# Designs tried in a protein design chat: VH-VL binders against Protein RESPONSE TO ABA AND SALT 1 (RAS1). Part 28

Target 1, 230 residues: Protein RESPONSE TO ABA AND SALT 1 (RAS1), of Arabidopsis thaliana (Mouse-ear cress) (o04515)
Amino acid sequence: MPNTSSSQSFTIFVDGWLIRHRYFVEQLMCASSLDETNRISLEEQQSLVAQFLSHCLQYYQEKFASVSLAGDNVFTFFCPPWFNSYAKLILWVGDFKPSLVFKLTEVSVADLTRHQKDRISSLKSETRRKEREVMRDFALVQQSVADPPVMLAARRVGAVGMVDGEETDLEEAMEVLKAGMAAAMNNADQLRCSTVGKVVEILTPPQAIKVLRTIGQLHLRLRDRDQERA
Key: E = the ipSAE of ESMFold2; O = the ipSAE of OpenDDE; V2 = 0.75 times the mean of E and O plus 0.25 times the DockQ between their complexes.

## First folded at step 14 (VH-VL; framework fv_ramucirumab)

Design q3 (from n2 with heavy chain S30K S104D; at its last look DockQ between E and O 0.36; V2 from the best seeds 0.00; counts 0 for: pae O 5.4 > 2)
Fold by ESMFold2, look of step 14:
Structure q3 (fold): chain C 230 residues (1-230), chain A 121 residues (1-121), chain B 107 residues (1-107)
Amino acid sequence: as target 1 above (230 residues)
Amino acid sequence: EVQLVQSGGGLVKPGGSLRLSCAASGFTFKRYSMNWVRQAPGKGLEWVSSISTYSSYIYYADSVEGRFTISRDNAKNSLYLQMNSLRAEDTAVYYCAREGIVGDKYGMDVWGQGTMVTVSS
Amino acid sequence: DIQMTQSPSSVSASIGDRVTITCRASQGISTWLGWYQQKPGKAPKLLIYAASSLESGVPSRFSGSGSGTYFTLTISSLQAEDFAVYFCQQGNRFPWTFGGGTKVDIK
């Protein structure tokens, strides 16, 4: 039997997570309906919002654990098999860009107050700045393994055979790169979670349900298997 | 208190029909997916069917597919299992159970008291 | 379908003993595993969800561990009320499946 990699283990987790995700999306769709038979109280709307956020947090908590143990499989998290081919064209650091939530809010909510718009605009600027910081930090890791580690390795291994020193230096550089990739992914995911959470804090429960419905439906569409005809 | 109260069991002849009911109270029923699980006398647990919160997703065990129909009425806080073409091997205690909230806990966290269904002639 | 195999089928133990029950899945199920306790004439009671998380109101002497295909339920110090049948259940993919059960008997 083949060893199960951390990315394969995460894909298996997602199979179960998606079953529950479909149930949450069903609830979000019905809660945002004007149909009286599907209406839920404001209290239940608040509960649904909190539970859906907890459901999403569960996904990223499991991903965090899996990425932390990925080792050689960290690359797979950047090109993840649990997204279909269409979704892979638009990924940022292995998942959707945190600032996408602002576009989804704009198209999902028609009744933002001026105060809400101002707060969302401020959050959007902060989020985009943090997105650039994630990319910059990873680029610095790449520089640190390409230039300085080669120089340091040459100094450390001066008297030993070049073949042995080269293999040790390459393994060390690969370990630094894998750690940097995992850190970038985790930082990106934290930004994804915090950004959605902060947007929901700005919104009323009915507004939040509409945004979370759109987010939930997008996740379903972009995880559908490629074996479908269209 | 959070409660599931079952009714509708009994003795039925092979080929007959029976409808099980499960009434929910103490929680918002339409926020939870629901399951039927059965247990033959002296045997283990067997999952029978599941229904999503608004009935968009319905699943059956192979042994009951085509014969049993799960349904729910969110306005009445009630879950149903229509059992047709009953067989001797359907004899069991039937439990309804709600699935816990994903992301906090999952699994069947609240169960009904069980309803005995006996299929014999 | 994912087959769930429990071991042992029964165990005799005394109050205060440590009891360990295992559950193996025929395919990976990540952490989508629950543990249930059932006493005669009663419905099952959820003990552990997500492989290792303790359900509210369940005593801390119960613990779960594992992921993938191998899982354990441990009772660190058996009490009189713990004599029951224990089931594991996978919630990764339909159909949901249960293990065959482990009867924990006194003595």
Scores: ipSAE 0.707, ipTM 0.870, lowest interface PAE 1.2, mean pLDDT 86
Fold by OpenDDE, look of step 14:
Structure q3 (fold): chain C 230 residues (1-230), chain A 121 residues (1-121), chain B 107 residues (1-107)
Amino acid sequence: as target 1 above (230 residues)
Amino acid sequence: EVQLVQSGGGLVKPGGSLRLSCAASGFTFKRYSMNWVRQAPGKGLEWVSSISTYSSYIYYADSVEGRFTISRDNAKNSLYLQMNSLRAEDTAVYYCAREGIVGDKYGMDVWGQGTMVTVSS
Amino acid sequence: DIQMTQSPSSVSASIGDRVTITCRASQGISTWLGWYQQKPGKAPKLLIYAASSLESGVPSRFSGSGSGTYFTLTISSLQAEDFAVYFCQQGNRFPWTFGGGTKVDIK
């Protein structure tokens, strides 16, 4: 079976995932409307929230599987072909910054209780701390490109060729780099998922629906290629 | 009671047109994506078309693309399938089906009773 | 398009038997799979959603399992009312596609 490049497998997944995602976003839009006729029961709201979270989780699970199990090139996720130019401006370790959820919560929910605000504030501080940790680790990985095996190889690009053993060294160095990037990305993705989950736990179902709607819409905007033609 | 009641269908000549209707009751229709699925006599199920809650997203099977039009009227709790340029191959029982997206369902949880469409010369 | 292959196409069984039906997807569909039961002259009925979740009102003798590309529907103890045609359906990517169906007949 031709080794469909790992990037292709995830791309195929994303195409299908986006179809369901659009449906979810529309459901969330409907559920978040002020029109009484569009309101759903509390149970249904909870179910919708759970379902959407599961949907989002699936994305990151498949992303992880693609890199870790299928051997997809992790580099693809740092410059995703499915992201538009706008998305590239806000990319943090392969996706949106986890703490962005707090801003989205702020703009989506107007009726937070004092208790909720306190909890969110605490969570925000924790999340930012963890973001810094992820970023530090990622920065170390990025700096590793300056290590001798990689630099020597880079200097010889277009020159006489690699000396015996240098190719192996480069390959090994690249594997280490990839592994490091994958690890950082995985940590970031976990933080993304965890943060959203924890925010939702603080919120009521109606509030959660509003936030998730905004998150869902953001994901669509990040992948909308038609905006580049404007 | 949650139900979908279908109407329309019948016998039509090749090249003719029919309009199927599906009336929803017992649930908030506008919250659900809706589907048409057909089944030729003695054959399996074939997805025909889907429409989202606010008609923002519409999909067709390749076999009906350009000939069929799915639409909905949320005020009337109704789903429609306009079928034009009908072919013999379109002969089937047509079902409307609700997509149970609310409730963590990945399937069509409510079906109409079906409407027979026969395309014959 | 995602192809769904069901096996077997037909099975003869007795009341009380364990019946297993398989569905394979041509590509990974995660858990976006439903199982349907159809009796003659009737509309399909959802049995299982999300590959393994039992639809409300469906007897517990029905169970679904699997993820990715391989899925199974199991009837632990076949009852008289279970003689029907069963279909799997993927909801991962448009177009939605169904398996070819499995007819469960009385032996």
Scores: ipSAE 0.027, ipTM 0.609, lowest interface PAE 5.4, mean pLDDT 88
ESMFold2 (binder alone), look of step 14: mean pLDDT 92; pTM 0.942

Design q4 (from n2 with light chain A50Y; at its last look DockQ between E and O 0.37; V2 from the best seeds 0.00; counts 0 for: pae O 3.2 > 2)
Fold by ESMFold2, look of step 15:
Structure q4 (fold): chain C 230 residues (1-230), chain A 121 residues (1-121), chain B 107 residues (1-107)
Amino acid sequence: as target 1 above (230 residues)
Amino acid sequence: EVQLVQSGGGLVKPGGSLRLSCAASGFTFSRYSMNWVRQAPGKGLEWVSSISTYSSYIYYADSVEGRFTISRDNAKNSLYLQMNSLRAEDTAVYYCAREGIVGSKYGMDVWGQGTMVTVSS
Amino acid sequence: DIQMTQSPSSVSASIGDRVTITCRASQGISTWLGWYQQKPGKAPKLLIYYASSLESGVPSRFSGSGSGTYFTLTISSLQAEDFAVYFCQQGNRFPWTFGGGTKVDIK
């Protein structure tokens, strides 16, 4: 696959971002279920949550800029080199599915109130609906380039005096597909960020730290290039 | 208010040891990674070592690896650099610096006053 | 290791001048670049982080730009307190590395 400077630039950004990500995960680990001599106040817990969300937002802001300039390299963002081979098996529109956060919340937090459970259940249903909408919108783009209007098909099949113009039509269809891929990824990323943010709003700061720790640990492990897992 | 105060410098002969200390105040120490950076007289800045917020990630410049040990004690708000097998080329002012990771702020935004380490026969 | 090359090594300038300092990385570093000011006998002071973001309390006459391998620090109208040594530092990959410094002196 052709590699443009946009995806290379993003990979380089991620190298620096991961150094800081490791430091955030370290802090979330210490602040969560293990109470040590460095226990931070509730105010500092709120600050840590906000800072980690800002750190994650920075990742997607840089990704958005890179995808917008990707051209041919947009296909690389759907099978990204910054995820290891095992992570690629579970990708949804180039990254983790937004509703994964609900499973991570379930395994990370033991003390949800009934009110919190009800709010999370409602959010889960809405998130899954929006996931289907992202997929439907992208499928319509794919359909438009693979199943063109009857007039285009009639011109191709029954055209008289036409030269070999099918090559330029294919190039135009590929440009429509690339733009649709970029739009789908941007919409998916917005849903990812919104969903995590809304879950955090439902949780207390100690609960949010546990969920964000689990998210951060998973993403770090699945970006690990060590290939030692089998 | 936000402050890093250093101690522990001095004159040593080649092969000797020193331990540098850096005491933090006015901020939550465990929220910041820490660096040691040195500056030989009349020269530029050289990064020496880094330690993550809870010591899980530690890095050294090639020139000091195996001889220097960075550590921190978050309960005492203190950062340390144990320097062994000192060489003449280790002669420098040593700075401790906190490194911000808050939001998009990723620089060394607070520095200690520096402490001189002189290695000579 | 990522080498950081600063240019010029020194510049002689008058109050009110526009001063531009450049920093080149031997490999791409995205925007993981900071700028520091150091006055004689003092610790370095952070001016710019993340290539272009101004540190709190730093005058707006300082600005940074660049991404990838080429970066600039600009002082739009030099003031008396700006005579110092300036250096860049990459924070993309360990080991952290600094440029060689640029001395800004009174002409």
Scores: ipSAE 0.774, ipTM 0.907, lowest interface PAE 0.9, mean pLDDT 86
Fold by OpenDDE, look of step 14:
Structure q4 (fold): chain C 230 residues (1-230), chain A 121 residues (1-121), chain B 107 residues (1-107)
Amino acid sequence: as target 1 above (230 residues)
Amino acid sequence: EVQLVQSGGGLVKPGGSLRLSCAASGFTFSRYSMNWVRQAPGKGLEWVSSISTYSSYIYYADSVEGRFTISRDNAKNSLYLQMNSLRAEDTAVYYCAREGIVGSKYGMDVWGQGTMVTVSS
Amino acid sequence: DIQMTQSPSSVSASIGDRVTITCRASQGISTWLGWYQQKPGKAPKLLIYYASSLESGVPSRFSGSGSGTYFTLTISSLQAEDFAVYFCQQGNRFPWTFGGGTKVDIK
């Protein structure tokens, strides 16, 4: 009973979160427009950037809380019901790959300075290194499913009953697996957030707005269920 | 001065139509999401409709869905509410309200003066 | 729809009194809550946004607090101009919904 309630709680959160996210994306679109009518002050740009980052951070904070505090099933986040089929193709440890931000930056910003490019390049290298570390850890967790407690349980699927103690062993094994998955996901999420933050620090507010717009749009595409009907 | 000035409204028979207008001044209208909120006499506030900055996102209350149409003309700094198939229950003071920019402020921070709509036989 | 339960529906208070109004959401709305003041024959006025942020020009005697499902508006020292109806409003998801309102009357 607890697993269904937790998944529902995060889903409810996401629904509300997406409403505001859409409005953020429109604001970012407006702010990135060259139209004089949509020009905003530098201060407002900075505020928008800060607020959007906070908005994005909130998503991952709630995600973390749902798994770590509320006891939500971590497995739900590896096959999220709020993701469309397209999103599933690009999922890396429960969300987009952190280094994707660099590609998005490249596509979104045409006027990077040499200094900015150098900084971004360095950051990209570091991010990729950390991605490999996360992936290694995650792979270890995935391989743990082949451990005896889990495998024995799998072999007994359909069998009349588990021997005394086996059920407990399986439960314990599953908890370890879940904990490992959660840890990997949390690390990945942290890397996502930190990478975006660091990219934004390298960019001017107008440049940051362009990148964040693209990121925001990507998030909408990942969660838009209507695309499956097309 | 930042302001919203409303026009339209009045008395209409059931099944009739009205168009409300809201003219914005003193701010960049195209950057703001806009709302319609109504208040029946002696009652509380009821959200009616919302339209985002570029009109990409439009929402209606269930009570008006299919009958009312929210629209905006950013070039004219104007918000509209086309009300069709009006019912007695639609009798209310209608307010246009600016929603603060989500990246800066939230809430409906600027309101029009309100327009009375009376649906009566 | 998210239901907003506001309490009390009315309160009688004297000048200088501390007044507290509560709003409960049927589900978590984070901090997407606004408080509005409405005087007779006037449009509502935004007082608090994001549950606790004071709108520009609003006196500091007004304060908001809360997150999730429980929120409060507090007037630390009631003034003559504060006699009005107050509404909470959630902006977490559509449809936007308001509380039923609280009338603050003079005792």
Scores: ipSAE 0.385, ipTM 0.774, lowest interface PAE 1.8, mean pLDDT 90
ESMFold2, look of step 14: ipSAE 0.701; ipTM 0.872
ESMFold2 (binder alone), look of step 14: mean pLDDT 93; pTM 0.950
ESMFold2 (binder alone), look of step 15: mean pLDDT 93; pTM 0.949
OpenDDE, look of step 15: ipSAE 0.121; ipTM 0.685

## First folded at step 15 (VH-VL; framework fv_ramucirumab)

Design t1 (from k1 with light chain A50Y; at its last look DockQ between E and O 0.56; V2 from the best seeds 0.00; counts 0 for: pae O 2.4 > 2)
Fold by OpenDDE, look of step 15:
Structure t1 (fold): chain C 230 residues (1-230), chain A 121 residues (1-121), chain B 107 residues (1-107)
Amino acid sequence: as target 1 above (230 residues)
Amino acid sequence: EVQLVQSGGGLVKPGGSLRLSCAASGFTFSRYSMNWVRQAPGKGLEWVSSISTYSSYIYYADSVEGRFTISRDNAKNSLYLQMNSLRAEDTAVYYCAREGYVGSKYGMDVWGQGTMVTVSS
Amino acid sequence: DIQMTQSPSSVSASIGDRVTITCRASQGISTWLGWYQQKPGKAPKLLIYYASSLESGVPSRFSGSGSGTYFTLTISSLQAEDFAVYFCQQGNRFPWTFGGGTKVDIK
């Protein structure tokens, strides 16, 4: 069986995931509409919210698994080929910035209570703090690229072959770098998931549906290549 | 009771047209993606077409692309398959099928009783 | 398109027997696989969804397993009503595709 690279496997996963994602987005759209024909019970709303969150979580779980299986694939996720050009401009550590959820919430929900606003504000501050932490960690990893083993290798590019042991040192250095990048990305993904989850906990089911709809639509816009042709 | 009731099958000559209907009851039709699946006599199952809840996403099998049109009327709880330019190889029992609830099921959990379509000279 | 290879094409078994049917996908489909039972002259019935989740009302003697490219349907103890044709179906990407089917007959 041709050893499908972890990256290829993930790409295949994403293709299927996107199909289901489209259906979810459509459901969220229907549920958020004022059309009486699409009116759903509170229980159904809660279920839809939970299912969508699970759907999103599945994406990041699969991503994590893919990165864990093959560390070299981590680079693909920093500039995923399944994202369009616009998406690439707004990417933060391989995906949307967690704090973006607050802007989307603001745009999607007009009837937030004072208490909800206060909670969201607090959460926003916390999320931003954590974003900074992730960025610091990521920066540290990037700085490691300038470490002696990597620099030595760079100097020898096109020059005399590596001395005995240098190749091993470089490989080890690269593995450390990859591991660090993977860790940063995983932390970012966790922050994304937790932020969305916490926002949803603050909101009523109808409010949550509106926000999740917006988030879902955003994801489609980021991944849909066909929109670049329009 | 959750059910899908089909109608509109029959005998048609090659090049002819038929319209299949599928009436849904017992559930909120507009919340489900719908499919057409066909089965030639003594053969396996073949997916024909799919339509999402709000008709935003439509897919066809290559074998029917450009000839068949799937549509739905959520107000009437109805699914349709317009079949044009029918061929002998289109002879089959056609089933409408509901996809499970989004996020919870990844299969077609409710099926119509099937409608026989025979294309013969 | 994703090809689904189902095996065996037919199996003869006795009541009480354990029956295993396999389905292989030409590429990874994660867990987006369904199993269906079809009796003569009837519409297919969903047994298993998402590779291993039992559909409501389906007896517990049915079970599904697998992920990626290899999947199995198992009937732990075959009953008289289980003699039918079984199909796997991938729901990972369009077009949806089915396996060729497995006929379970009485020995």
Scores: ipSAE 0.283, ipTM 0.729, lowest interface PAE 2.4, mean pLDDT 88
Fold by ESMFold2, look of step 15:
Structure t1 (fold): chain C 230 residues (1-230), chain A 121 residues (1-121), chain B 107 residues (1-107)
Amino acid sequence: as target 1 above (230 residues)
Amino acid sequence: EVQLVQSGGGLVKPGGSLRLSCAASGFTFSRYSMNWVRQAPGKGLEWVSSISTYSSYIYYADSVEGRFTISRDNAKNSLYLQMNSLRAEDTAVYYCAREGYVGSKYGMDVWGQGTMVTVSS
Amino acid sequence: DIQMTQSPSSVSASIGDRVTITCRASQGISTWLGWYQQKPGKAPKLLIYYASSLESGVPSRFSGSGSGTYFTLTISSLQAEDFAVYFCQQGNRFPWTFGGGTKVDIK
């Protein structure tokens, strides 16, 4: 009987999601083009922005469901096989760092007003604070392996003198660790979605399309197959 | 008033060629990927080909690859299927269908009326 | 290629009956499954997308469920206009594939 892990199930979802993602990136590229023959109306630009955000939300909603059922498989979501080798060097809690969006906005949009710049600066500060909070909460989860009950149970296992209650403490500590990892991933994903959404809210539809084009292209590049070495 | 109106089709000898057309109206054509799906008489549905919103991604069923060419002209709101080296087993009703995203919708939500292609000597 | 196997091939049913149609994928397809209704001489009509979401304008007596490799379409109380052929279709990866269809006939 084949084993289908939560991460394998998510990878299968992503195959279908990426097909539609490529179509959205095509649309974003054409909508941001200087070529007048490909220009879509402002109403269609607003629709494209909303639909692309909903498409990205679908990805994280499915990821949330998969991570919630991961059990031991949660570790795989932190070192995910569906990202290429170079992407893994820049991952933060298993995916892109939320504050990367601000660098992408700066590169993609040349016509921010002073008011927009101020709002983005405030959002950037708030986002970095929340990033630190996610890391702090995750560090506390990691420390649960060094908690005295866990360390005592681990030492007792090595001595082969485990008593009742110590096995329960170790099992409980491991379940706390796995739940904490899942929670850290979910909090990180919520911050990713919230940050993109708030940036888009600050921008005009033409500006948003340029940023979302860059974000969409990044998602494709994170999954490009590594060059085979010979 | 979202609509796909097909034209083309007919009787053709084996080895012949035929071009199917599908005209879109009532929606922004460039926002949708497009498909050709066929149905042989008394049989089920068989996917034939797909084309992305701006033609960067094109896919064919193995049974037609190398013989059929899908294309679109977004300026004319039109989808095409050029069918070459036709065989008797290509005899079918051919449907064009769009796949779009409205909310979380993914699927072929609008279909043309179908065009019969008969390949016979 | 992902084979989609529908069962049953045919159902004889009366108005008011509950009808359940199943669809099995030869490989996992997550929730990338659609259900279509086709009446004689007509193009297929989308009923259910993303395994369980009801298409706009489709009566609520239609429902879909499932994920992975096993999916169901349920008609809770069959109506006269529901006598048709029903197809599942996977949209997870190319080539797109359809089930063989389930004909729902008047008993």
Scores: ipSAE 0.787, ipTM 0.912, lowest interface PAE 0.9, mean pLDDT 86
ESMFold2 (binder alone), look of step 15: mean pLDDT 92; pTM 0.947

